VH-VL binders against Riboflavin kinase. Designs and how they scored, part 3

Target 1, 134 residues: Riboflavin kinase, of Devosia riboflavina (a0a087m355)
Amino acid sequence: MGIRLSGCVIHGDKRGRKLGFPTANLSIAPGVELPPDGVYSCIVWLPGQTTHHGATASVGNNPTFDDVKERRVEIYIHDFDGTLYGHELNICLLTRLRDMRRFSGLDDLTGQTERDVAQSRAMLAHHALTGLLP

## First folded at step 6 (VH-VL; from B1 with heavy chain S31D A104S, light chain G28D)

Design B5
Fold by ESMFold2, look of step 8:
Structure B5 (fold): chain C 134 residues (1-134), chain A 121 residues (1-121), chain B 107 residues (1-107)
Amino acid sequence: as target 1 above (134 residues)
Amino acid sequence: QVQLVESGGGVVQPGRSLRLSCTASGFTFSDYGMHWVRQAPAKGLEWVAVISWDGSDKYYADSVKGRFTFSRDNSQDTLYLQLNSLRPEDTAVYYCARTGIWYSDYSFDYWGQGTMVTVSS
Amino acid sequence: AIRMTQSPSSFSASTGDRVTITCRASQDISKYVAWYQQKSGKAPKFLIYYASTLQSGVPSRFSGSGSGTDFTLTINSLQSEDFATYYCQQYDSYPLTFGQGTRVEIT
């Protein structure tokens, strides 16, 4: 059904919180095969939970962070406002929504993020995800 | 529109210091990460340093680590590069450059015209 | 650090010529490549990012392609203002690195 990944939340993005889309950045083990760079619809299981949340993820580079042998995965969990720093998340990447692109400013970034989240929600509503476990 | 203006270059003897500035206009400076890139006379481009939008993260090329210090003042839309213990190999035009506003977005869409640093006896 | 190798080092051309410049990365960098044009005595000018996307205001005679390790900049029907040095740059990881440059000169 999708590509399963797990990782620890290693830092928060203060810019994302300011824009209304707080994200979790994940440390992925270097031996894990990642899908092509891009933005994905996905689902995530919070620590200790067997039910999932919808999410929107980006897979790409991030030269600003310590990235020796792991590709960065950034997750926005839909309808979630807690803290997960230091916790392990399990995720399943489902549909690739788009390639990475450059933004002309924060309004452009925010607008694209809104569209990505809306598209992610729509894709998740069409999928039969009943009974899926972390 | 977007403008980046470097200043503070000059001729200096080895072992001395300079402070470079870059003044930004035409965009919301505090939204952007910023870089320094240098070019020795008749040579290619060399990345020097990056500073995050809020100044909390900084990285340096190995060739300048420990000698150069990058900072920003978002209230004055200004970058600073302190160049200490200068060597003849640091002789170059120094450009400030703007990067993207988010992860995976580290190409340089706007450059200043540069300031010349010459290190010679 | 990721090494970017450009070829050729220089290229003699006339207006109207097609120019092709290649850039090879020492490891897979996905599409995180930018291209710049630099005229003598001037700052570099941003042309292309994400391997193939033209920056606003860049003439359509410029195009880019590639993914992984091999990337190409093409100038169709070279114009008099296109004589310059061209650099590729990877932005997959720090340190950010540039190719050595390709000088496009008048024959």
Scores: ipSAE 0.333, ipTM 0.795, lowest interface PAE 4.2, mean pLDDT 85
Fold by ESMFold2 at other seeds, fold request of step 12:
Structure B5 (fold): chain C 134 residues (1-134), chain A 121 residues (1-121), chain B 107 residues (1-107)
Amino acid sequence: as target 1 above (134 residues)
Amino acid sequence: QVQLVESGGGVVQPGRSLRLSCTASGFTFSDYGMHWVRQAPAKGLEWVAVISWDGSDKYYADSVKGRFTFSRDNSQDTLYLQLNSLRPEDTAVYYCARTGIWYSDYSFDYWGQGTMVTVSS
Amino acid sequence: AIRMTQSPSSFSASTGDRVTITCRASQDISKYVAWYQQKSGKAPKFLIYYASTLQSGVPSRFSGSGSGTDFTLTINSLQSEDFATYYCQQYDSYPLTFGQGTRVEIT
């Protein structure tokens, strides 16, 4: 089952909330290998909970401001609009939905995000995830 | 039709200042991160600076940090690059360039025609 | 900073030739490479991004490949308008950096 990751939530992307898809940006512990870049269906356990939410995650480049190389992990938690800043999330990346792509404008980005979320929900609805623990 | 037009270049003495402008049209300017890239005569391309779509994040190449200031005015679809304490090695054609929407896409899909800055005594 | 080493520095060719330009990154940059064409006195023109994806309006005789550290731009059946200088660019991390360029010239 999937690739397990954990990380602390740092400030989310202001643009994501404006577009209706607020995301949690994860600060991944040093030395953790990340999966190939792309968009994933995933599940997430909220702080202190043993039940999970469905989610859609992206893993991509994150140009460094200095000599330290970083990768970006952003999570849109389905049907959740609370604050998790400063808390640790445990996630499991399941199915890689697509590769990274370029967008021609804000409508293109929003439309693709809607399709990604719909595909993630569909994949999660067909999996037997009951009772899975963090 | 995406269009970027630079202006403000010229010939100046070392230690002086210039202000470059880039006027954008044909796209929703406030959705895009923007860059300056320069090219010294008969040389390769050097990235200079980036500004995020809303102007909240700015980053500079080490060669210009502390001397150049990047800003944008989204109400006028215009970029500004303030070039202070100019040196002969800043002599270059300066291009403004559009990057992808602020995610993992930092390639330059549209470039202006450039404005020449010459710094010599 | 990530160094992009481009080869060859220049390439003499005739129309109809196949031209191959290589670009090597000093570290793994996945597929975060773009290619540009620059004609004398003009701004660079966007050709390829994400190592192999052709920008809209770019002729299909252009192609890109590679991942990790080694990348290639190929021009199949060179046309008269293709004589120019070509640059690779990494966009994996700041500072964004370019190869030194490859000048493709008429023999």
Scores: ipSAE 0.153, ipTM 0.755, lowest interface PAE 5.9, mean pLDDT 85
Fold by ESMFold2, fold request of step 12:
Structure B5 (fold): chain C 134 residues (1-134), chain A 121 residues (1-121), chain B 107 residues (1-107)
Amino acid sequence: as target 1 above (134 residues)
Amino acid sequence: QVQLVESGGGVVQPGRSLRLSCTASGFTFSDYGMHWVRQAPAKGLEWVAVISWDGSDKYYADSVKGRFTFSRDNSQDTLYLQLNSLRPEDTAVYYCARTGIWYSDYSFDYWGQGTMVTVSS
Amino acid sequence: AIRMTQSPSSFSASTGDRVTITCRASQDISKYVAWYQQKSGKAPKFLIYYASTLQSGVPSRFSGSGSGTDFTLTINSLQSEDFATYYCQQYDSYPLTFGQGTRVEIT
């Protein structure tokens, strides 16, 4: 049924905007169990909305502080161009699309992101056709 | 071809300073976070410091914090490590190393050949 | 800081042997482990990241596995160029830390 998470959007790595894939970074409450690191097909509900958006999420490590284990949840919301900073998002991570990987440069990262988004859209379209979306 | 070349090592007395440099070629330097890692003679590897791709974030191992300063000049594809108040335990080969361009990619895919720093009385 | 403990500290092997090196983290680090090979007088060479992903250009006889706290590096048919010291490294949390090394020596 997927993993439900909520959190407030915080500023993250500004590089995503430079690459044309602006992402929302979620501040996840301490003690919340996250699924295995990787890239996921995802559904997102914006504040005050009952209609969902398709999304692509990345769950990975964030070694920012000594002796504090943190993981980063970044969401690219499909077909959305608004601002999300300071808003609370509710999300559902659905299908794990791939493991984390290293990139040989920005073109490699951009190409992989395009493939991830395409795969995410395909999975979400399949769920919509079969009625399996939450 | 990715290449990292360290320089500026030498023999110094305790309490003195050195400045290490690392010049990069064969990749877009300003896209990458960079690290220093050191290795004392016949010992294992010790992480020293990291600097983000744009130089805005820096972190240091406790053993060097307050004494070492990491900086980068992206217009010249060069890293600098200022080593102040050197101690005998800072004696090591110092490597610069490249990390990934995205979060969760904090492993080291390319290393320089190192520059030797010897701190002796 | 997360301690990385390698086993064994050293051992002798012959060309053609299957070699297994283990690395244990003092806490759960998911799969954020890299492996490096270092020959005497040389810089470390990147082998594996994310516990099991082989870096481009690394021979397929190298493999990695593990998750959580226990990780292994395996060399499935040791070659003469593989006699070296091997290090694991965690990159889950700062400070980034290495295992103490495992020397693979010729018998």
Scores: ipSAE 0.078, ipTM 0.726, lowest interface PAE 6.7, mean pLDDT 84
Fold by ESMFold2, fold request of step 12:
Structure B5 (fold): chain C 134 residues (1-134), chain A 121 residues (1-121), chain B 107 residues (1-107)
Amino acid sequence: as target 1 above (134 residues)
Amino acid sequence: QVQLVESGGGVVQPGRSLRLSCTASGFTFSDYGMHWVRQAPAKGLEWVAVISWDGSDKYYADSVKGRFTFSRDNSQDTLYLQLNSLRPEDTAVYYCARTGIWYSDYSFDYWGQGTMVTVSS
Amino acid sequence: AIRMTQSPSSFSASTGDRVTITCRASQDISKYVAWYQQKSGKAPKFLIYYASTLQSGVPSRFSGSGSGTDFTLTINSLQSEDFATYYCQQYDSYPLTFGQGTRVEIT
C-alpha cells in the first residue's frame, strides 16, 4: 500500500510550531532505506493505537550530521495537538505530493505547507484506509 | 533589494587578528542562516562557517576551527567573523552569503562583494 | 567531506555555442547541488539549486540535470555575458564543498 517506517520522535525545528504546523521529527534507525526526497501524504499510528491519523510528511537532507548521511523525516499529524517527544510512531508514506523546493521567506513556506496539508487531506479522503494496521 | 556588505579586511602579519563584519539589508535578516565563504587568490571557493538564523547553532570548517568565531547581532542586521591566529593560508577574499530559511535549503542565493584579508610577513 | 570534481577545467567557446560542464560527487548526494557563475573580480552569482531548478531571474539558456553523483550544467546558446568561471556546490552534508571551477573563455 505504501512505504512503512517507524521511529522515535525527537524535537524538530522550533519554527514549525510558531507557524502553526508543529512537526514530529523522527529518528530513523541507521540502514533503513528511505523513499525519494519529497513531501508525502501519509498515515500515522500513535503509540498503542490501532486506528490511524492522517498526516503530511517531508523527507529531505539533514546536513548537520557530517559523519553520517542522514535524511530528515518530519511528520505533521492532521488535527492533532499533543506531544509525542520520546514516543515511537509507525507511519505509512502514501502519495508523493511534490519535490523539495526553496522558499523566499516564512510566508512562502507557510503558504506551501498549507497547500501540502490540503492536498494530503484530499488524497486521504479518497482512500479506503479503514482497518489498516501498523 | 538584498544587499550584503563586508568590511574589516586588511593586511596583517601572521599570528595577528582581524574582525570582519557583514551588514545586511533588503530582507528580514533574522529569518536566515548565514555563511562565510572564502576564496584564495586564483583559487576556488572554500566554505568557512555557518550560523543559524537565531545564532544558536554554529559550524566551522576544520581549517579554521578553534581560531575563527562567527556571531550575529539581529538587532543591527550584522554578522561578525573574528579571525584569530591568522596564517598565510588564510589569505583570501571573504564573502558573507545567505542560505535558505528551512532544512534542505543550504545553497547560497545572495553573496556580498567580499573583503580582502592578506596575511603576510 | 564530499569531494566535488568538475570537468573540464577550462573551455574555449564562441557566442552561440552549447557548453556542458560536469560535476561528480564522491558519494550519493541526491539532488542537493547548486551552480554558481563568477566573473573576474566579482562575487559568485546563484544560478541553479536542487540540481535542475533555475533561480528566479536566471536566463532559460541555463539548465541543470543529474541526481546521485553525476551532475551537469548546460548553457544552450552562449552569450557574451556568460564568459565566466562556474562552480558546483553540494549541500547534502557539512562541510559544504565546491567543485574546483570551470573557466569558460572566449575563443
Scores: ipSAE 0.183, ipTM 0.761, lowest interface PAE 5.7, mean pLDDT 85
Fold by ESMFold2 at other seeds, look of step 11:
Structure B5 (fold): chain C 134 residues (1-134), chain A 121 residues (1-121), chain B 107 residues (1-107)
Amino acid sequence: as target 1 above (134 residues)
Amino acid sequence: QVQLVESGGGVVQPGRSLRLSCTASGFTFSDYGMHWVRQAPAKGLEWVAVISWDGSDKYYADSVKGRFTFSRDNSQDTLYLQLNSLRPEDTAVYYCARTGIWYSDYSFDYWGQGTMVTVSS
Amino acid sequence: AIRMTQSPSSFSASTGDRVTITCRASQDISKYVAWYQQKSGKAPKFLIYYASTLQSGVPSRFSGSGSGTDFTLTINSLQSEDFATYYCQQYDSYPLTFGQGTRVEIT
């Protein structure tokens, strides 16, 4: 179950690396239906691997000047410190953790990101214990 | 606390250039994306351009693309908008505006008081 | 480009009145709408973002609602300082666009 997506890692604004949460910005085909905007617990399969990693993803707006509306899918892979630029990832969005929100500063953003990751880890651990992971 | 102060406006003939600046204070300037928005006399608001927090990404409205250049100096907490090949329809008050700290939030929480650009013969 | 259409363009009201301003987007923009107040000769002031979230320091008599294409700004009990022009703005897609404005005038 969950919502399965695939996409290539493309260049982002690099803000996540400054925060200690390097993220992969995924290029998702514009015709693909995405779940409501927000932050999700998810799992990801890296190229050439059959086992998964836990992750935390955000789905939000991505304003562009082109003819199609795109959503931004940005994923932080838990306990991973390599580079993924140009690689294709397969992911499964599981539980929606919260709505998008505005932040009062970089410390606020960092604190929320830490809480999101903690919630994502807890949800994934619970699902693994109960056999509910896809 | 947060202040944005525009300057560099004036009266010029069509085809001339101006350079606008916006000086920021009361917040960590290098954390924020910034925009220019303009308002012609007795008219509505028109978005002009955006620059990312580090200056690496810039987008322009079609009406100004190729004529205006947006830049920032994070060491001086200052934005610059170079206005080239000015036309009468560029006549407006030009505001700098602060966007949200996260790239998905392009609403404007603080605005300067604006600088007037008049383009006429 | 996403067109934002406000209505009404203007109206007269008295203090204490309930005022409702509507904004319609030409395409689905989810909840990526902000509202601004502008007094004559002044810069716009930020009121609401994400369609319904009040900016810190905005009086609770202001509220916003809507999703998709239809959005409203409501002032539940108009005060003397609320006579101004109000603009909606979409931030779903570039170019970022504003409604044409709604003038709220004193009777």
Scores: ipSAE 0.269, ipTM 0.779, lowest interface PAE 5.0, mean pLDDT 85

Design B5
Fold by ESMFold2 at other seeds, fold request of step 12:
Structure B5 (fold): chain C 134 residues (1-134), chain A 121 residues (1-121), chain B 107 residues (1-107)
Amino acid sequence: as target 1 above (134 residues)
Amino acid sequence: QVQLVESGGGVVQPGRSLRLSCTASGFTFSDYGMHWVRQAPAKGLEWVAVISWDGSDKYYADSVKGRFTFSRDNSQDTLYLQLNSLRPEDTAVYYCARTGIWYSDYSFDYWGQGTMVTVSS
Amino acid sequence: AIRMTQSPSSFSASTGDRVTITCRASQDISKYVAWYQQKSGKAPKFLIYYASTLQSGVPSRFSGSGSGTDFTLTINSLQSEDFATYYCQQYDSYPLTFGQGTRVEIT
């Protein structure tokens, strides 16, 4: 079991590619309930495909509108070198790895991202061994 | 050792223009989004504008939209706020403020000492 | 825009007192609240973010709590340097907005 979401991929933060973690940002319909803010281990797949990819996602607020609350879902897909801009993407958020935090600089952010991805990979390998999720 | 220093304030007549500057030191300026916040004499704080780390995205309070222009020069570690068509209600101390390095982190951890703008006929 | 309403507008207190300041948002803002201290003629100083996380170097007598629409800043055992004006700020949505401020004054 997990929290299932879908949405259209829009551009992620351009700094992600420069830092070695290119990300996809999902456009989530207004009013869709998201899990608590944080960093998650997840799986992703394109509609109509049976292949799943491991991923690491950040869920946080994005102050973009006057009185409409909107949250950002930003995803780094493990071991994926294709392009997703403009495609629909399905995701299943599995395990919450940590709270959102402030960073003292880009080195701090990069180091935390490396740890998050390592934790996500480890969790996904454990779940496959225990038979959880396809 | 983070330091933000504003300059360019002064006394001007309504309808005139000013250009404010904020010089940053003690951190990697080009990694951070930056804001302007103002405070009218003996009043509370009002957010004015934000600029992204690379200057590509900007957003303004409705009270100043169309009149103020925010820019940055990352080679000089400097922010600029062009204040056009000034009104008496723009009279305030103007602060530059640093926000967090990543999205969902839009609180202000460091502030300059401010520069005073007075708009008086 | 999200309105932030602080209460009280002022508070007279002595050193050693407990001071409680509340901040109410006009809509659910999760935990996206920061608190600032401002002394006369000075820039605001960052105290708390994400409703309850203390900024590095802030004394432990300061604490924050709340989620949704109701938030509280508490100063336990007020010190002489704590007499100032305090502001809450939401950062859930643009435009970013502040409460009107609470003055903590010596009796």
Scores: ipSAE 0.069, ipTM 0.719, lowest interface PAE 7.1, mean pLDDT 84
Fold by ESMFold2, fold request of step 12:
Structure B5 (fold): chain C 134 residues (1-134), chain A 121 residues (1-121), chain B 107 residues (1-107)
Amino acid sequence: as target 1 above (134 residues)
Amino acid sequence: QVQLVESGGGVVQPGRSLRLSCTASGFTFSDYGMHWVRQAPAKGLEWVAVISWDGSDKYYADSVKGRFTFSRDNSQDTLYLQLNSLRPEDTAVYYCARTGIWYSDYSFDYWGQGTMVTVSS
Amino acid sequence: AIRMTQSPSSFSASTGDRVTITCRASQDISKYVAWYQQKSGKAPKFLIYYASTLQSGVPSRFSGSGSGTDFTLTINSLQSEDFATYYCQQYDSYPLTFGQGTRVEIT
C-alpha cells in the first residue's frame, strides 16, 4: 500500500496552469515523515468525496519566502479543473516515477511533465485500487 | 551560449547609492529566477537576493533588506540591483547568477564575471 | 539560517591525489546541496547539484555524496586545473547559504 498524506491546499506554481497542468500545493504538518523526494503516481480524495481521482505528485523542497519551514507536495489531479484553495485534501502516494532533475527550459519541463502524467495514468489504470477509502 | 554580464560597479562613499545591471543572453531569460551573490575581498560567497521569473516575488538577505531593491526587465533581458545607503561592509564583487526554472532547483548553474563595488571614504 | 561548515579550510595536494572535502549543515537539508569551484579572480563554476548529480561538462573525476547533514565532494586523481577554492551551498531554505570555502593548493 502507498503513503497516506493530508493537508490544506495552498497556492501552487502559477505556471502550471499556463502549461496545462494546474497544481495544488499541499501544506504538510511539521514532523510528518515524507517519502524520498521525487515524482509519484498517486490518488486523491476531493473534499467531501469518498471516490478517488488519479493524480501526479511532486515531493520536494520549495524554499519560497516565508514558506520554507515545510516541505511541499504539489499535485496535478488528472481530469480536474476546479478550485481547491483553502480546502483539505487527502492523498495516497503510490509509485515513485522518477528522481528530481534540472530542466533546460520550459519546453523541456513541459515535455517531462507530459511523460510523468502519462506514466502516472498508465500505472493507475493497471492497479487494482477498488475499495480504497479516504 | 548562456552569458551574464554585470555592470555599474564603482567606488562610492558610505551612504551613497549605486545601480548594478546584469544583461543576459543565450537563454529564454523570462523562464528563470535570478539571484545576486556577492564576495567581499578575500572572503567567501554571500547570497544577496532572488527575483522570480516574472518579477512577482523578491527576497533579500537580512544584511541588505530595506536598502537594496531587485528588479528585472524581461523585455530587455536585464536585471537591476539598486544599492541604497551603502556601507563599507557592502564592498564586494557582485555576481548575478541563474537558478533553475521549477521547484527544488535553486542551485546556480551560470554566473556572470562580477562587478566590483567599493564603499570607502 | 542554515549554517554550512566546510572542512578542511585548506588542503595541500599533488596531482594524482584523491581529495575529499566535507560540508556539514546545521540541520537536515535532504540532498539540497550544490558544489562550486572558484579559481582566483574568476566567478564560481557549477560542479554538482542535488548532492551527487554531476553538471554536464564537469569531468567524471568529480563526485559528490551525502544526505541529511553531512556531504562530501571528492576529486579522484587531482589534475593541475583543479587547484582552486571549493564551496558548498545549501538550497533547502532561504536564506541560501554557502560554506566558508576549502582552498586546494599545490604541494
Scores: ipSAE 0.076, ipTM 0.731, lowest interface PAE 6.9, mean pLDDT 84

